# VH-VL binders against Epoxyqueuosine reductase QueH (queH): the designs that were tried, part 14

Target 1, 182 residues: Epoxyqueuosine reductase QueH (queH), of Dehalococcoides mccartyi (q3z8v0)
Amino acid sequence: MAPKLLLHGCCAHCTAYSFKYWQEQGFAVSVYWYNPNIHPFMEHQSRLEAMRKLSAEMGFELITEPSYHMAEYFKNVSANVDGRCRICFDMRLGQTAAYAAGHGYEYFSSSLFISPHQKHQDAVCSAEALAKETGVRFAYADLRKRYSDSRHITKPLDLYRQQYCGCVYSEYERFGKPNSPA
Key: E = the ipSAE of ESMFold2; O = the ipSAE of OpenDDE; V2 = 0.75 times the mean of E and O plus 0.25 times the DockQ between their complexes.

## First folded at step 7 (VH-VL; framework fv_indenebart)

Design c3 (from s48 with heavy chain A31V S56Y, light chain Q59E; at its last fold request DockQ between E and O 0.47; V2 from the best seeds 0.00; counts 0 for: pae E 10.1 > 2)
Fold by ESMFold2, look of step 7:
Structure c3 (fold): chain C 182 residues (1-182), chain A 120 residues (1-120), chain B 115 residues (1-115)
Amino acid sequence: as target 1 above (182 residues)
Amino acid sequence: EVQLLESGGGLVQPGGSLRLSCAASGFTFSVYEMSWVRQAPGKGLEWVSSISSSGYTIYYADSVKGRFTISRDNSKNTLYLQMNSLRAEDTAVYYCARDRGWSYGDFDYWGQGTTVTVSS
Amino acid sequence: QAVLTQPASLSASPGASASLTCTLRSGINVGTYRIYWYQQKPGSPPQYLLRYKSDSDKEQGSGVPSRFSGSKDASANAGILLISGLQSEDEADYYCMIWYSDAYVFGGGTKLTVL
């Protein structure tokens, strides 16, 4: 009865409220993990384990893409590092939309749209283009005002806390500039 | 019950402006793409413009680019079409239509239309 | 050259079948497009009938009788709307539509007369 929505999970801390929101809107929600942008591999695994803990706590289905695709990430972004965020959104949301199309999901969305630290418009434009290409509907809500509600859900769970957006370029941008924390 | 109610049509001189509105109710407006489609008297359907659920992706027919601006206010469940530099060939009934996206790619609900007449 | 071409009119008898064509311009392959069909009666807005891309990618509109169906004729590069068991209320204008080159494109419409 409930329309199926595949929710790309960028991290546990963004996913907690995003999942609750779409469930409350009447969707049958599954969370999809595909984040080739998270480096190094051990950081990727730490964030995935946080998501697995959240899945167990909240009772949502977690679908993990078995392929990490790190080499493909760098192939796609290396010639245009300044424009990499759109390429990264295209990869992650593209895989999510493709999985949704192949597995009977009427809708897709992402936990990216709760984050106050992402290039929100670029992510929306990526998802909208992918919806037209794949024929899966993009379910959009601007949840940036609800980011603190998501952190209230995850704070008691003592989950792994990421220290940068995900890629080595963002790690360098945060920690490699003058007066940056080490 | 899904309802789409257009307003703002009327008689205008060539070169004039009008703003059309489409009030939506009975569905979650903010997750749907919306479109304007027009029909000149005795003629076929012509798509005018579409706007994504977020408002960030917009398409226009070549015949209206630079003169018409589509917009939406999701907090008011309202779709708009600002029409500037109007011409006689813009005379038509203007329909507001809901679009469920590419997997359904359908204008599954249409309003009753609002009439725009451009004449001197 | 128009992207979609429909014959201006078609007549058929009650109880018969009508096959309405929507021909794509040369260089545009009908096989890759979802083709949408709309019915419009005088004084009313259009109504969605159905869409067809393939047998695994099609949809009947809500409340649309099963005697309306979509298909494709690859040799004619055309989408087809088939109306079986024609009734007098099927007399209407019929439009096809596709998404092409960042635009929704309608055909010119076919006036179906049931005599």
Scores: ipSAE 0.007, ipTM 0.577, lowest interface PAE 9.8, mean pLDDT 88
Fold by OpenDDE, fold request of step 18:
Structure c3 (fold): chain C 182 residues (1-182), chain A 120 residues (1-120), chain B 115 residues (1-115)
Amino acid sequence: as target 1 above (182 residues)
Amino acid sequence: EVQLLESGGGLVQPGGSLRLSCAASGFTFSVYEMSWVRQAPGKGLEWVSSISSSGYTIYYADSVKGRFTISRDNSKNTLYLQMNSLRAEDTAVYYCARDRGWSYGDFDYWGQGTTVTVSS
Amino acid sequence: QAVLTQPASLSASPGASASLTCTLRSGINVGTYRIYWYQQKPGSPPQYLLRYKSDSDKEQGSGVPSRFSGSKDASANAGILLISGLQSEDEADYYCMIWYSDAYVFGGGTKLTVL
């Protein structure tokens, strides 16, 4: 029997190849949506809708966390805005690992590891620490070189495309006034 | 079938260097931590080093810290052990072992080992 | 004092039970740690047998006979490997291991002789 892997999906465009990869590696993959870092809420919903469409197209099980946890995100990040990305990873991957542990998944992973726009090492360190904490095994693959392949999979699907990482701070960094602190 | 094959062992003088390799097959290499364990002739098992699946987390035994370097290439399914400043007490069979992670900590598969002899 | 201490040798008759001990150093609570057990026969690499932290947190290695079991003796602060129905093929060296202070630590090993 194929080992079960819970794949955290940060967005549809990152998840497509990530899912395919782990499936081809012989895992039974379910995708888990938990992204309290995506703001505002309507942006979160747009990206989730894209994920739902991808799920339907590729035929994977999509599990959505019922709680948005926006308030918790800001509570955690407000104490250290500069370190927000690690906090973000800890929340997202932590919830993923916890869910995996509670639902019989042997492995957890994330589509974050395909994105060239993410702090890769920080995310990995987060995942490794969480694996130790939760007892769920961390499935790692550096898929950054396959990012374009993931985009090619989703291109014909005409899915919503994000313009910033997700959080309001990243939005400001992208579209805000240069050299003006958030 | 899980397979681990060590290579690179041999005879070396004190102060010399060797690089061991472990070729892995039959499993998804990148989802496992890997470890080196050695056994001196007629002695017990001694852990040498471990590396996370990503390679970002590494641990060394005090006896080899600063002299040995563990690394891995997931694209080649290969584990490495660079051994510098070798000493007579480093003489041992070196085993490559698959590790199911820090939480589990079991070496569930072992290679046949490669022999390292440090002698003048 | 070593983190893990094992008797150097143990002998038992075929069909009998052998109890191998892995004693943790004073100050290290055996209840906190998963203890891993390995079997090594002459001329062969070690083989994973089982791990034991508690009855709810234990695992038997693949292909390892059920006559091998792990337990703990809290009073002795020791992990126990029990081999029931001892067979001649069980003659080997047995090592315990734990993860302690960011390191794997092996016991000195016990040579089990089947008389």
Scores: ipSAE 0.768, ipTM 0.921, lowest interface PAE 0.6, mean pLDDT 95
ESMFold2 (binder alone), look of step 7: mean pLDDT 93; pTM 0.949
OpenDDE, look of step 7: ipSAE 0.649; ipTM 0.892
ESMFold2, fold request of step 18: ipSAE 0.006, 0.007, 0.007; ipTM 0.554, 0.623, 0.575
ESMFold2 (binder alone), fold request of step 18: mean pLDDT 93, 92, 93; pTM 0.947, 0.943, 0.948
OpenDDE, fold request of step 18: ipSAE 0.744, 0.714; ipTM 0.915, 0.909

Design c4 (from s48 with heavy chain T28I S30T S50D S56Y, light chain Q59E; at its last look DockQ between E and O 0.74; V2 from the best seeds 0.00; counts 0 for: pae E 11.1 > 2)
Fold by OpenDDE, look of step 7:
Structure c4 (fold): chain C 182 residues (1-182), chain A 120 residues (1-120), chain B 115 residues (1-115)
Amino acid sequence: as target 1 above (182 residues)
Amino acid sequence: EVQLLESGGGLVQPGGSLRLSCAASGFIFTAYEMSWVRQAPGKGLEWVSDISSSGYTIYYADSVKGRFTISRDNSKNTLYLQMNSLRAEDTAVYYCARDRGWSYGDFDYWGQGTTVTVSS
Amino acid sequence: QAVLTQPASLSASPGASASLTCTLRSGINVGTYRIYWYQQKPGSPPQYLLRYKSDSDKEQGSGVPSRFSGSKDASANAGILLISGLQSEDEADYYCMIWYSDAYVFGGGTKLTVL
């Protein structure tokens, strides 16, 4: 029997190739949606809808955390906005690892590791720490070079495409400041 | 079946360099930490270095810090140990070990080892 | 003083029990550490036996006989590997290990002789 891997999905466009990759590695992959960092709520819902469409297209199981945890997110980042990304990773990957541990998944990973726009090392460090804490194995792959391939997979699906990382701070950085990365 | 196969051992002069390799198979290499452990002739076990799945988290024993470099190529399922400024006291059998991580924390699989001899 | 101290050697008769100790240095509380045990026979690499932190946090290695068990002696600040019903094949070197101060640390090892 293939080992079970819970893949945190940050968005449909990052998840597509990530899912394919881990399947090809021999895992039974389910995708986990938990992104308290995505604001406002309607943006969160738009991206979730895209994920649902991808799930239907690619045939993977999508598990959605029923709680949005917006208030908790802001509680955690408000005192340290500059360090918000690490906090964000800890929340998202922490919840993923915890869910994995409680539901018989031997491995967890994230589509965050395909995005060239993420603080890659911070996310990895977060995942590694959480693996130690929860006992769930962290499966790592640097998929940044395959980012465009993931986009290529989703291109025909006409899925909602985000314009910023997700949080309101990143939105402001994207649209409030000139030449800011998404 | 989990397999770890060390290579690269040999005779080297003090101050010289050597690169060890460990070829892993039979498991998801990218999901495990890996360690090097050495054993001097007739002596006990000494942990050398550990590396996380990603390679971002690395630990060294004080005895080798600054001289040895642990690395891994996940695409090749291979663990490496670059040994520089070798000393006589580095003479040992070097084992590659799979580390299940802190929650488990054990070296559950070991290679057969490769012998490194540092002598003038 | 070494972080982990093991007696150099121990002898016991077949069928008897052997208790191998792994004493932690003063100031290091054995209760807070998970202790790993390894067996090494001549000409072979070490083999994982078991780990023990507490009765609720322990594991037996795959294929390791149940006659091997781990425990702690708080009064002695030591981990204990108990081998019951000693067999001739149990003659080997035994090492304890912990994670301490960002490093794996092994004990000096105990040579167990089965008389």
Scores: ipSAE 0.149, ipTM 0.745, lowest interface PAE 1.8, mean pLDDT 93
Fold by ESMFold2, look of step 7:
Structure c4 (fold): chain C 182 residues (1-182), chain A 120 residues (1-120), chain B 115 residues (1-115)
Amino acid sequence: as target 1 above (182 residues)
Amino acid sequence: EVQLLESGGGLVQPGGSLRLSCAASGFIFTAYEMSWVRQAPGKGLEWVSDISSSGYTIYYADSVKGRFTISRDNSKNTLYLQMNSLRAEDTAVYYCARDRGWSYGDFDYWGQGTTVTVSS
Amino acid sequence: QAVLTQPASLSASPGASASLTCTLRSGINVGTYRIYWYQQKPGSPPQYLLRYKSDSDKEQGSGVPSRFSGSKDASANAGILLISGLQSEDEADYYCMIWYSDAYVFGGGTKLTVL
């Protein structure tokens, strides 16, 4: 029987090839949505709907955390905004590892590891620490050179395409302008 | 079937260097931590070093810290141990062991070992 | 002071039981650790037998007979490997191991002789 892997899905565009990769490695893969870092709420919903469309197209199981947990996100990051990305990874990957431990998944991973725009080593260190804490194995592959393969899968589907990492801090960092419309 | 095959052992003088390799097959190498464990002639087991599945988290025994470097090449399914500043007390059979990554390790598969002898 | 202490040797008769102890150093509580056990026969690499933390957190190694079991003796601060129904092929060296202070630490090993 194929070992079960819970794949945290950070967005549809990162998930498409990441899912295919782990499935081809012989895992029974389910995708887990928990992204309290995506703001505002309408942006979160747009990205979630893109993931739902991908799930229907590719036929993977999509497990959605029922609560958005935005308030807990800000509670955890507000005292250290400059160091927030590690805290953000700890929250998202931590929930994924905890769900895996409680639901019979031997392994977890994340679509974060295909993204050329994420702090890759910080995300890996977060996942490795969580694996030791929870006892769920972290399955690692550096898929950053395969991001174009993931976009090849999602491009024909005309999915919503995010314009920043997810949080309002990253939105400001990417698009901060002196003059914006009211 | 899981296979671990060590190589690179041999005779070396004190202060010399050796590089050990462990070729892995029959499992998804990138999903496992790996360790080196050694056994001096007629003695017990001594853990040497551990490396996470990604290669980013590494631990060393105090006796080898600063002299040995563990690494892995996940594209080649190969684990390495670079041993520098070798001492007579490093003489041992060196085993490659697979670690399932639970909090306390479990070394569920071991290689046959490669022998390192450090003498003048 | 050694982190893990095992008796150097133990003898037992075929069909009997052997209880191999792995005693933790004073100041380290056996209750918080997973205790791993390995068997090594002459000329061979070690083989994983089992691990034990509690009855709800334990594992038997693949192909390891059920007559091998793990437990703890809290009053002795020790992990226990019990081998019941001893067979002549059980004659081997046995090692315990824990993770302690950023390192895997092995005991010194017990040579089990089956007379």
Scores: ipSAE 0.005, ipTM 0.574, lowest interface PAE 11.1, mean pLDDT 89
ESMFold2 (binder alone), look of step 7: mean pLDDT 93; pTM 0.948

## First folded at step 9 (VH-VL; framework fv_indenebart)

Design e1 (from c3 with heavy chain R100E G101R; at its last look DockQ between E and O 0.43; V2 from the best seeds 0.00; counts 0 for: pae E 6.9 > 2)
Fold by OpenDDE, look of step 9:
Structure e1 (fold): chain C 182 residues (1-182), chain A 120 residues (1-120), chain B 115 residues (1-115)
Amino acid sequence: as target 1 above (182 residues)
Amino acid sequence: EVQLLESGGGLVQPGGSLRLSCAASGFTFSVYEMSWVRQAPGKGLEWVSSISSSGYTIYYADSVKGRFTISRDNSKNTLYLQMNSLRAEDTAVYYCARDERWSYGDFDYWGQGTTVTVSS
Amino acid sequence: QAVLTQPASLSASPGASASLTCTLRSGINVGTYRIYWYQQKPGSPPQYLLRYKSDSDKEQGSGVPSRFSGSKDASANAGILLISGLQSEDEADYYCMIWYSDAYVFGGGTKLTVL
């Protein structure tokens, strides 16, 4: 029997190859959507819709957290905006690990580990810490070299494509005035 | 079958260096935390170091901090322990051990150990 | 003072029960820690026995007989390894372990003699 792995999906374009990879490694993979970092809400919904379409196309189970948890996100990052990414990882991967623990998954992972645009090491450290906390095994693979492959999978699907990391701070960094702190 | 095979032990003078290896087989090495535990002759167990599956998270016992370096090569299914500035009190059988789960810290499999003797 | 303290030795008769204690240092609440137990026979590496944090958070190692069980004594601030129905093959050294302050810490070990 294939071990169950819960894959946190940060977006459709990162999730596509990530899912394929872990499936090919012999895992029974479900994708978990929990991204309280994605703002505004409509952006969150657009990316979720893309994930749903991907789920339908690739045939994986998509599990969505019922709560958006936007308020909690801001509560956590407001005092440390510069450290927001680690906090973001802790929230997202923490929830993933917790869900995994409560629903019989042996492993958890994340599509975050395919993105060359993420603080990779911080995300890994977050996941490892959470594994220790929750008792669920962390499945790690550096898939950054396969990022383009993931994009190729999603290219023909015409899915919504994000223009920034997700949070309002990253949006400002992307589109705001240079050298102006958020 | 899970197997851990330590190597690299031997006789070394105080201040010398030695590199231990642990060859792993029978499991997906890259998803497990690995640890070194040592046992001095006639003494109890002493944890030495642990390394996460990715290698990004590392812990050391205070007794070896600054002198020992744990590392791993997942492509070779091998765990390493570089030991520098060796002392007489480092004399021990060194075991590599697998953690079943990072969170639980249970060393569910152990190698047979390799002997390190530090003596003038 | 050591983080974990174990009696140096314990003797018991075949068929009897042996209770091995792992006492945590004052200020460290045993209730918050998972206690790991290992068995080591002469000339062999240690073997994982079980872990115990609570009745809802415990695990038996693979192939470990059911006569081995973990518990805690809050009043003594100690982890307990209970071996029921002692057999001659149970004669060994037993070590407890916890994760404490970013380190694994072993007890000094208890030598169990089966008379």
Scores: ipSAE 0.039, ipTM 0.692, lowest interface PAE 2.1, mean pLDDT 93
Fold by ESMFold2, look of step 9:
Structure e1 (fold): chain C 182 residues (1-182), chain A 120 residues (1-120), chain B 115 residues (1-115)
Amino acid sequence: as target 1 above (182 residues)
Amino acid sequence: EVQLLESGGGLVQPGGSLRLSCAASGFTFSVYEMSWVRQAPGKGLEWVSSISSSGYTIYYADSVKGRFTISRDNSKNTLYLQMNSLRAEDTAVYYCARDERWSYGDFDYWGQGTTVTVSS
Amino acid sequence: QAVLTQPASLSASPGASASLTCTLRSGINVGTYRIYWYQQKPGSPPQYLLRYKSDSDKEQGSGVPSRFSGSKDASANAGILLISGLQSEDEADYYCMIWYSDAYVFGGGTKLTVL
């Protein structure tokens, strides 16, 4: 039987090629949706619906958590907004690793590692620490040069397309400062 | 055949520096975590430092932190340990060890070691 | 206080069993740790034997005979390496290891003699 890998899906557009990649590496891949960093709630729902459509199209198992945990996100980051990205990675990847440990997944990874717009090294450091803490193996590949392959898969599907990283802090950073782009 | 070959050991005075190398072959070096483990004469094993396959995560034993620097060059299949401000207690055989691919905490292959002697 | 404590020596007869203990410091619960075991013969580098956290989370090293096994004694707060059917080639130093506080920590080692 193929080794089981739990892939955190940060969004459909990053997940499409990431899922294909790990499947091609011989893993039995399930995608895990836990993104308490996406605000407001209706934006979270729009991105989740895009992921559900991708799941149906590509045939992967999509695991969603019963709760969104938005309040816990703000509790954890509000005292250190400037350093929030590492906290955010720790939350999302931590939940993914914990779920993997409790449900028979030998490996975990994330679609974060295909994104050219994420703090890549911080996300890798978070995942590597979590692997040592939980004993679930971290499957790493730097897929940033394959981001266009992921968009090749998702563009024909006409999925909801996000306009900022996910959190209201990132929305403000992109759109809310003087002379920032709309 | 997995091979790990350490080099760069020798006799050095306290306060001196050495650079250890570990040449790896027979496996895809770039996807393995690598470690240095040392053993003082007649003593047990002491972990020194580890570096993730990505190179982004590095750990040091408290006894060497600030004096030793682990690094890797995945294009040359080589692990390094830069040792500065050497002390008598750094005298040991230094082993290069790999963690099994996709594993955590295993040291499934070890080199034969290189000897570092710090003596006045 | 050492994180891991192993007895310095242990003797056993050929064909018998040896139980090598690796005791964690008071305040560190053995139940939550993977215990790694290594064998070292004179003049040679160490060799990985096995790891054990629980019966559902364990691994035998490649080529390591099944007569080597891991377990835990929760009441003693210790990891256990059991070597059954002792052979003369099992005479070696044995080390346990854990990941603790951002470091790999080895025990002091046990010299096993097979008389």
Scores: ipSAE 0.050, ipTM 0.671, lowest interface PAE 6.9, mean pLDDT 89
ESMFold2 (binder alone), look of step 9: mean pLDDT 93; pTM 0.949

Design e2 (from c3 with heavy chain R100Y G101R W102Y; at its last look DockQ between E and O 0.44; V2 from the best seeds 0.00; counts 0 for: pae E 8.2 > 2)
Fold by ESMFold2, look of step 9:
Structure e2 (fold): chain C 182 residues (1-182), chain A 120 residues (1-120), chain B 115 residues (1-115)
Amino acid sequence: as target 1 above (182 residues)
Amino acid sequence: EVQLLESGGGLVQPGGSLRLSCAASGFTFSVYEMSWVRQAPGKGLEWVSSISSSGYTIYYADSVKGRFTISRDNSKNTLYLQMNSLRAEDTAVYYCARDYRYSYGDFDYWGQGTTVTVSS
Amino acid sequence: QAVLTQPASLSASPGASASLTCTLRSGINVGTYRIYWYQQKPGSPPQYLLRYKSDSDKEQGSGVPSRFSGSKDASANAGILLISGLQSEDEADYYCMIWYSDAYVFGGGTKLTVL
């Protein structure tokens, strides 16, 4: 019987290959959507709809949290915006690990580990600490060299294209700085 | 068959250095957290250090912090412990232990140990 | 002030039960910790027996007989290793362990004698 793995999906574009990878490693994989870091709400919904379309195309189970939890994100981040990435990893991976623990998943991982634009080591350390706290194993692979494979899967699907990492702080960093391109 | 084979123990003077190795076989080493645990003659178990499967998360016992360095080479299936500034109280059998099953902390396989003696 | 305290020795008769305790220091609540148990026979490395946090979060080590079980006594702030139907081969040192303050911490061990 294939061990069950809960894969946090940070976006459809990172999830496509990450899902295939863990499936090919012999896991029964479900994808978990919990991204309180994506703002505003309509941006969150656009990215979630892209993930729903990917789920339909690839045939994976998509589990969504009914609550957006935006208030908790800002409560946790506002006092230390410069250090927010670790806090954000702790929130998203923490919810994923907790869901895995409560629903019979032996493993969890995340599509974050395919992204070349994330603080990779901080995300790994967050996941490893959460694995010890929850008792759910963290399945780790550095998939950053496979990011192009994920784009090959999603490119024909013409999914919604995100323009910034996800949070309003990253939106401002991309578009709001003096001398920044539009 | 899971095997853990420690080596590199021996007699060393206080202030000296020693490097322990643990050769792993019979399992996929790169997905396991690994630990060193020691036992002084006639005494109980003392955890020394742990390193995550990725190598990014490392923990040390307070008694060895700043003196010992744990590392791993996943391409060679080998765990290491570099021991510097050795003291008499570091005298012990040093065990290599695997820490993985479905939850952390279940050191489910142990080596036979390698003996370190620190004496002038 | 040791984080984990175990009695140094315990004796019990073959066929009886032995209840080995692992008491956490005041200020550390046993209810929130996974308690790991290890057996060590003379001249051998330790062997993992089981872990216990709650009835829904526990694990028996591979090949460990069902007569070994874990529990907790919340009023004593202690983890418990119960060995029922004692056999002569159960004579060994027994260690508890927890993850506390970024470290694995062992108890001092209990020598179980089966007479």
Scores: ipSAE 0.011, ipTM 0.630, lowest interface PAE 8.2, mean pLDDT 89
Fold by OpenDDE, look of step 9:
Structure e2 (fold): chain C 182 residues (1-182), chain A 120 residues (1-120), chain B 115 residues (1-115)
Amino acid sequence: as target 1 above (182 residues)
Amino acid sequence: EVQLLESGGGLVQPGGSLRLSCAASGFTFSVYEMSWVRQAPGKGLEWVSSISSSGYTIYYADSVKGRFTISRDNSKNTLYLQMNSLRAEDTAVYYCARDYRYSYGDFDYWGQGTTVTVSS
Amino acid sequence: QAVLTQPASLSASPGASASLTCTLRSGINVGTYRIYWYQQKPGSPPQYLLRYKSDSDKEQGSGVPSRFSGSKDASANAGILLISGLQSEDEADYYCMIWYSDAYVFGGGTKLTVL
């Protein structure tokens, strides 16, 4: 029997190849949506809709956390905006690992590890720490070289494409005035 | 079937270097933490080093810090232990072990070991 | 003082029970730690037996007989490996282990002789 792996999905475009990869590695993969970092809410919904479409296309089970947890996110990052990414990873991967532990998954991973735009090492360190804490194994693969392949999978689906990482801080960094701190 | 096969052991003079390898098969190597544990002749077990699945997190015993380097090549399903500045007290059978469930937890599989002898 | 202390040897008769102790150093609360147990027979590598933190947090290694069980003695600040119904094949060295201060720490091991 194939071991069960819960794959955190940060977005459809990152999740496509990530899912394919772990499936090809012999895992039974479900995708978990929990992204309290994505703001504003409408952006969150747009990306979730893209994920739903991908789920339908690729045929994977999509599990969504019922709560947005926006308030909790800001509570956690407000005192340390510069360290927000690690906090973000801890929240998202923490919830993923916790869900995995509670629902019989042997492994957890994330589509974050395919993105060349993410703090890769920080995300890995977060996941490793959470694995130790929860007892769920962390499945790691550096898929950054396959990022374009993931985009190719989603290209014909005409899915919503995000323009920034997700949080309002990253939005400001992307579209705001240069050299003006958030 | 899970298999761990150590190699690279041998006789070396004090101050010398040796590189151990552990070839893994029968499981998805890249998703497991791995460790080295050694046992001096007629003595107990001593943990040497551990490395996360990704290789980003590494731990060493105080007795080997600065002298030993643990690494892994997931594409080759191989764990390594580079041992420098070897001492007589490093003489031991060296085992590679796989962590089972917890990161840095239970060693559920062990190799047969490879013998390292440090002597003048 | 060693983090983990085990008696050097223990003897018991076939069919009897043996309790192997793993005493934690003073100041280290046994209740906080998962204790891992390993069995090693002569000329062989160690084998994982079980881990025990609490009754709700324990695991038996694959193929390990049910006569092996883990527990704790809070009063003694010790982990306990209980072997019931001792068999001749149970004669071996037994090691306890914990994760402490970013390191694995083994006990000195107990040689169990089945008389």
Scores: ipSAE 0.394, ipTM 0.823, lowest interface PAE 1.3, mean pLDDT 94
ESMFold2 (binder alone), look of step 9: mean pLDDT 93; pTM 0.947

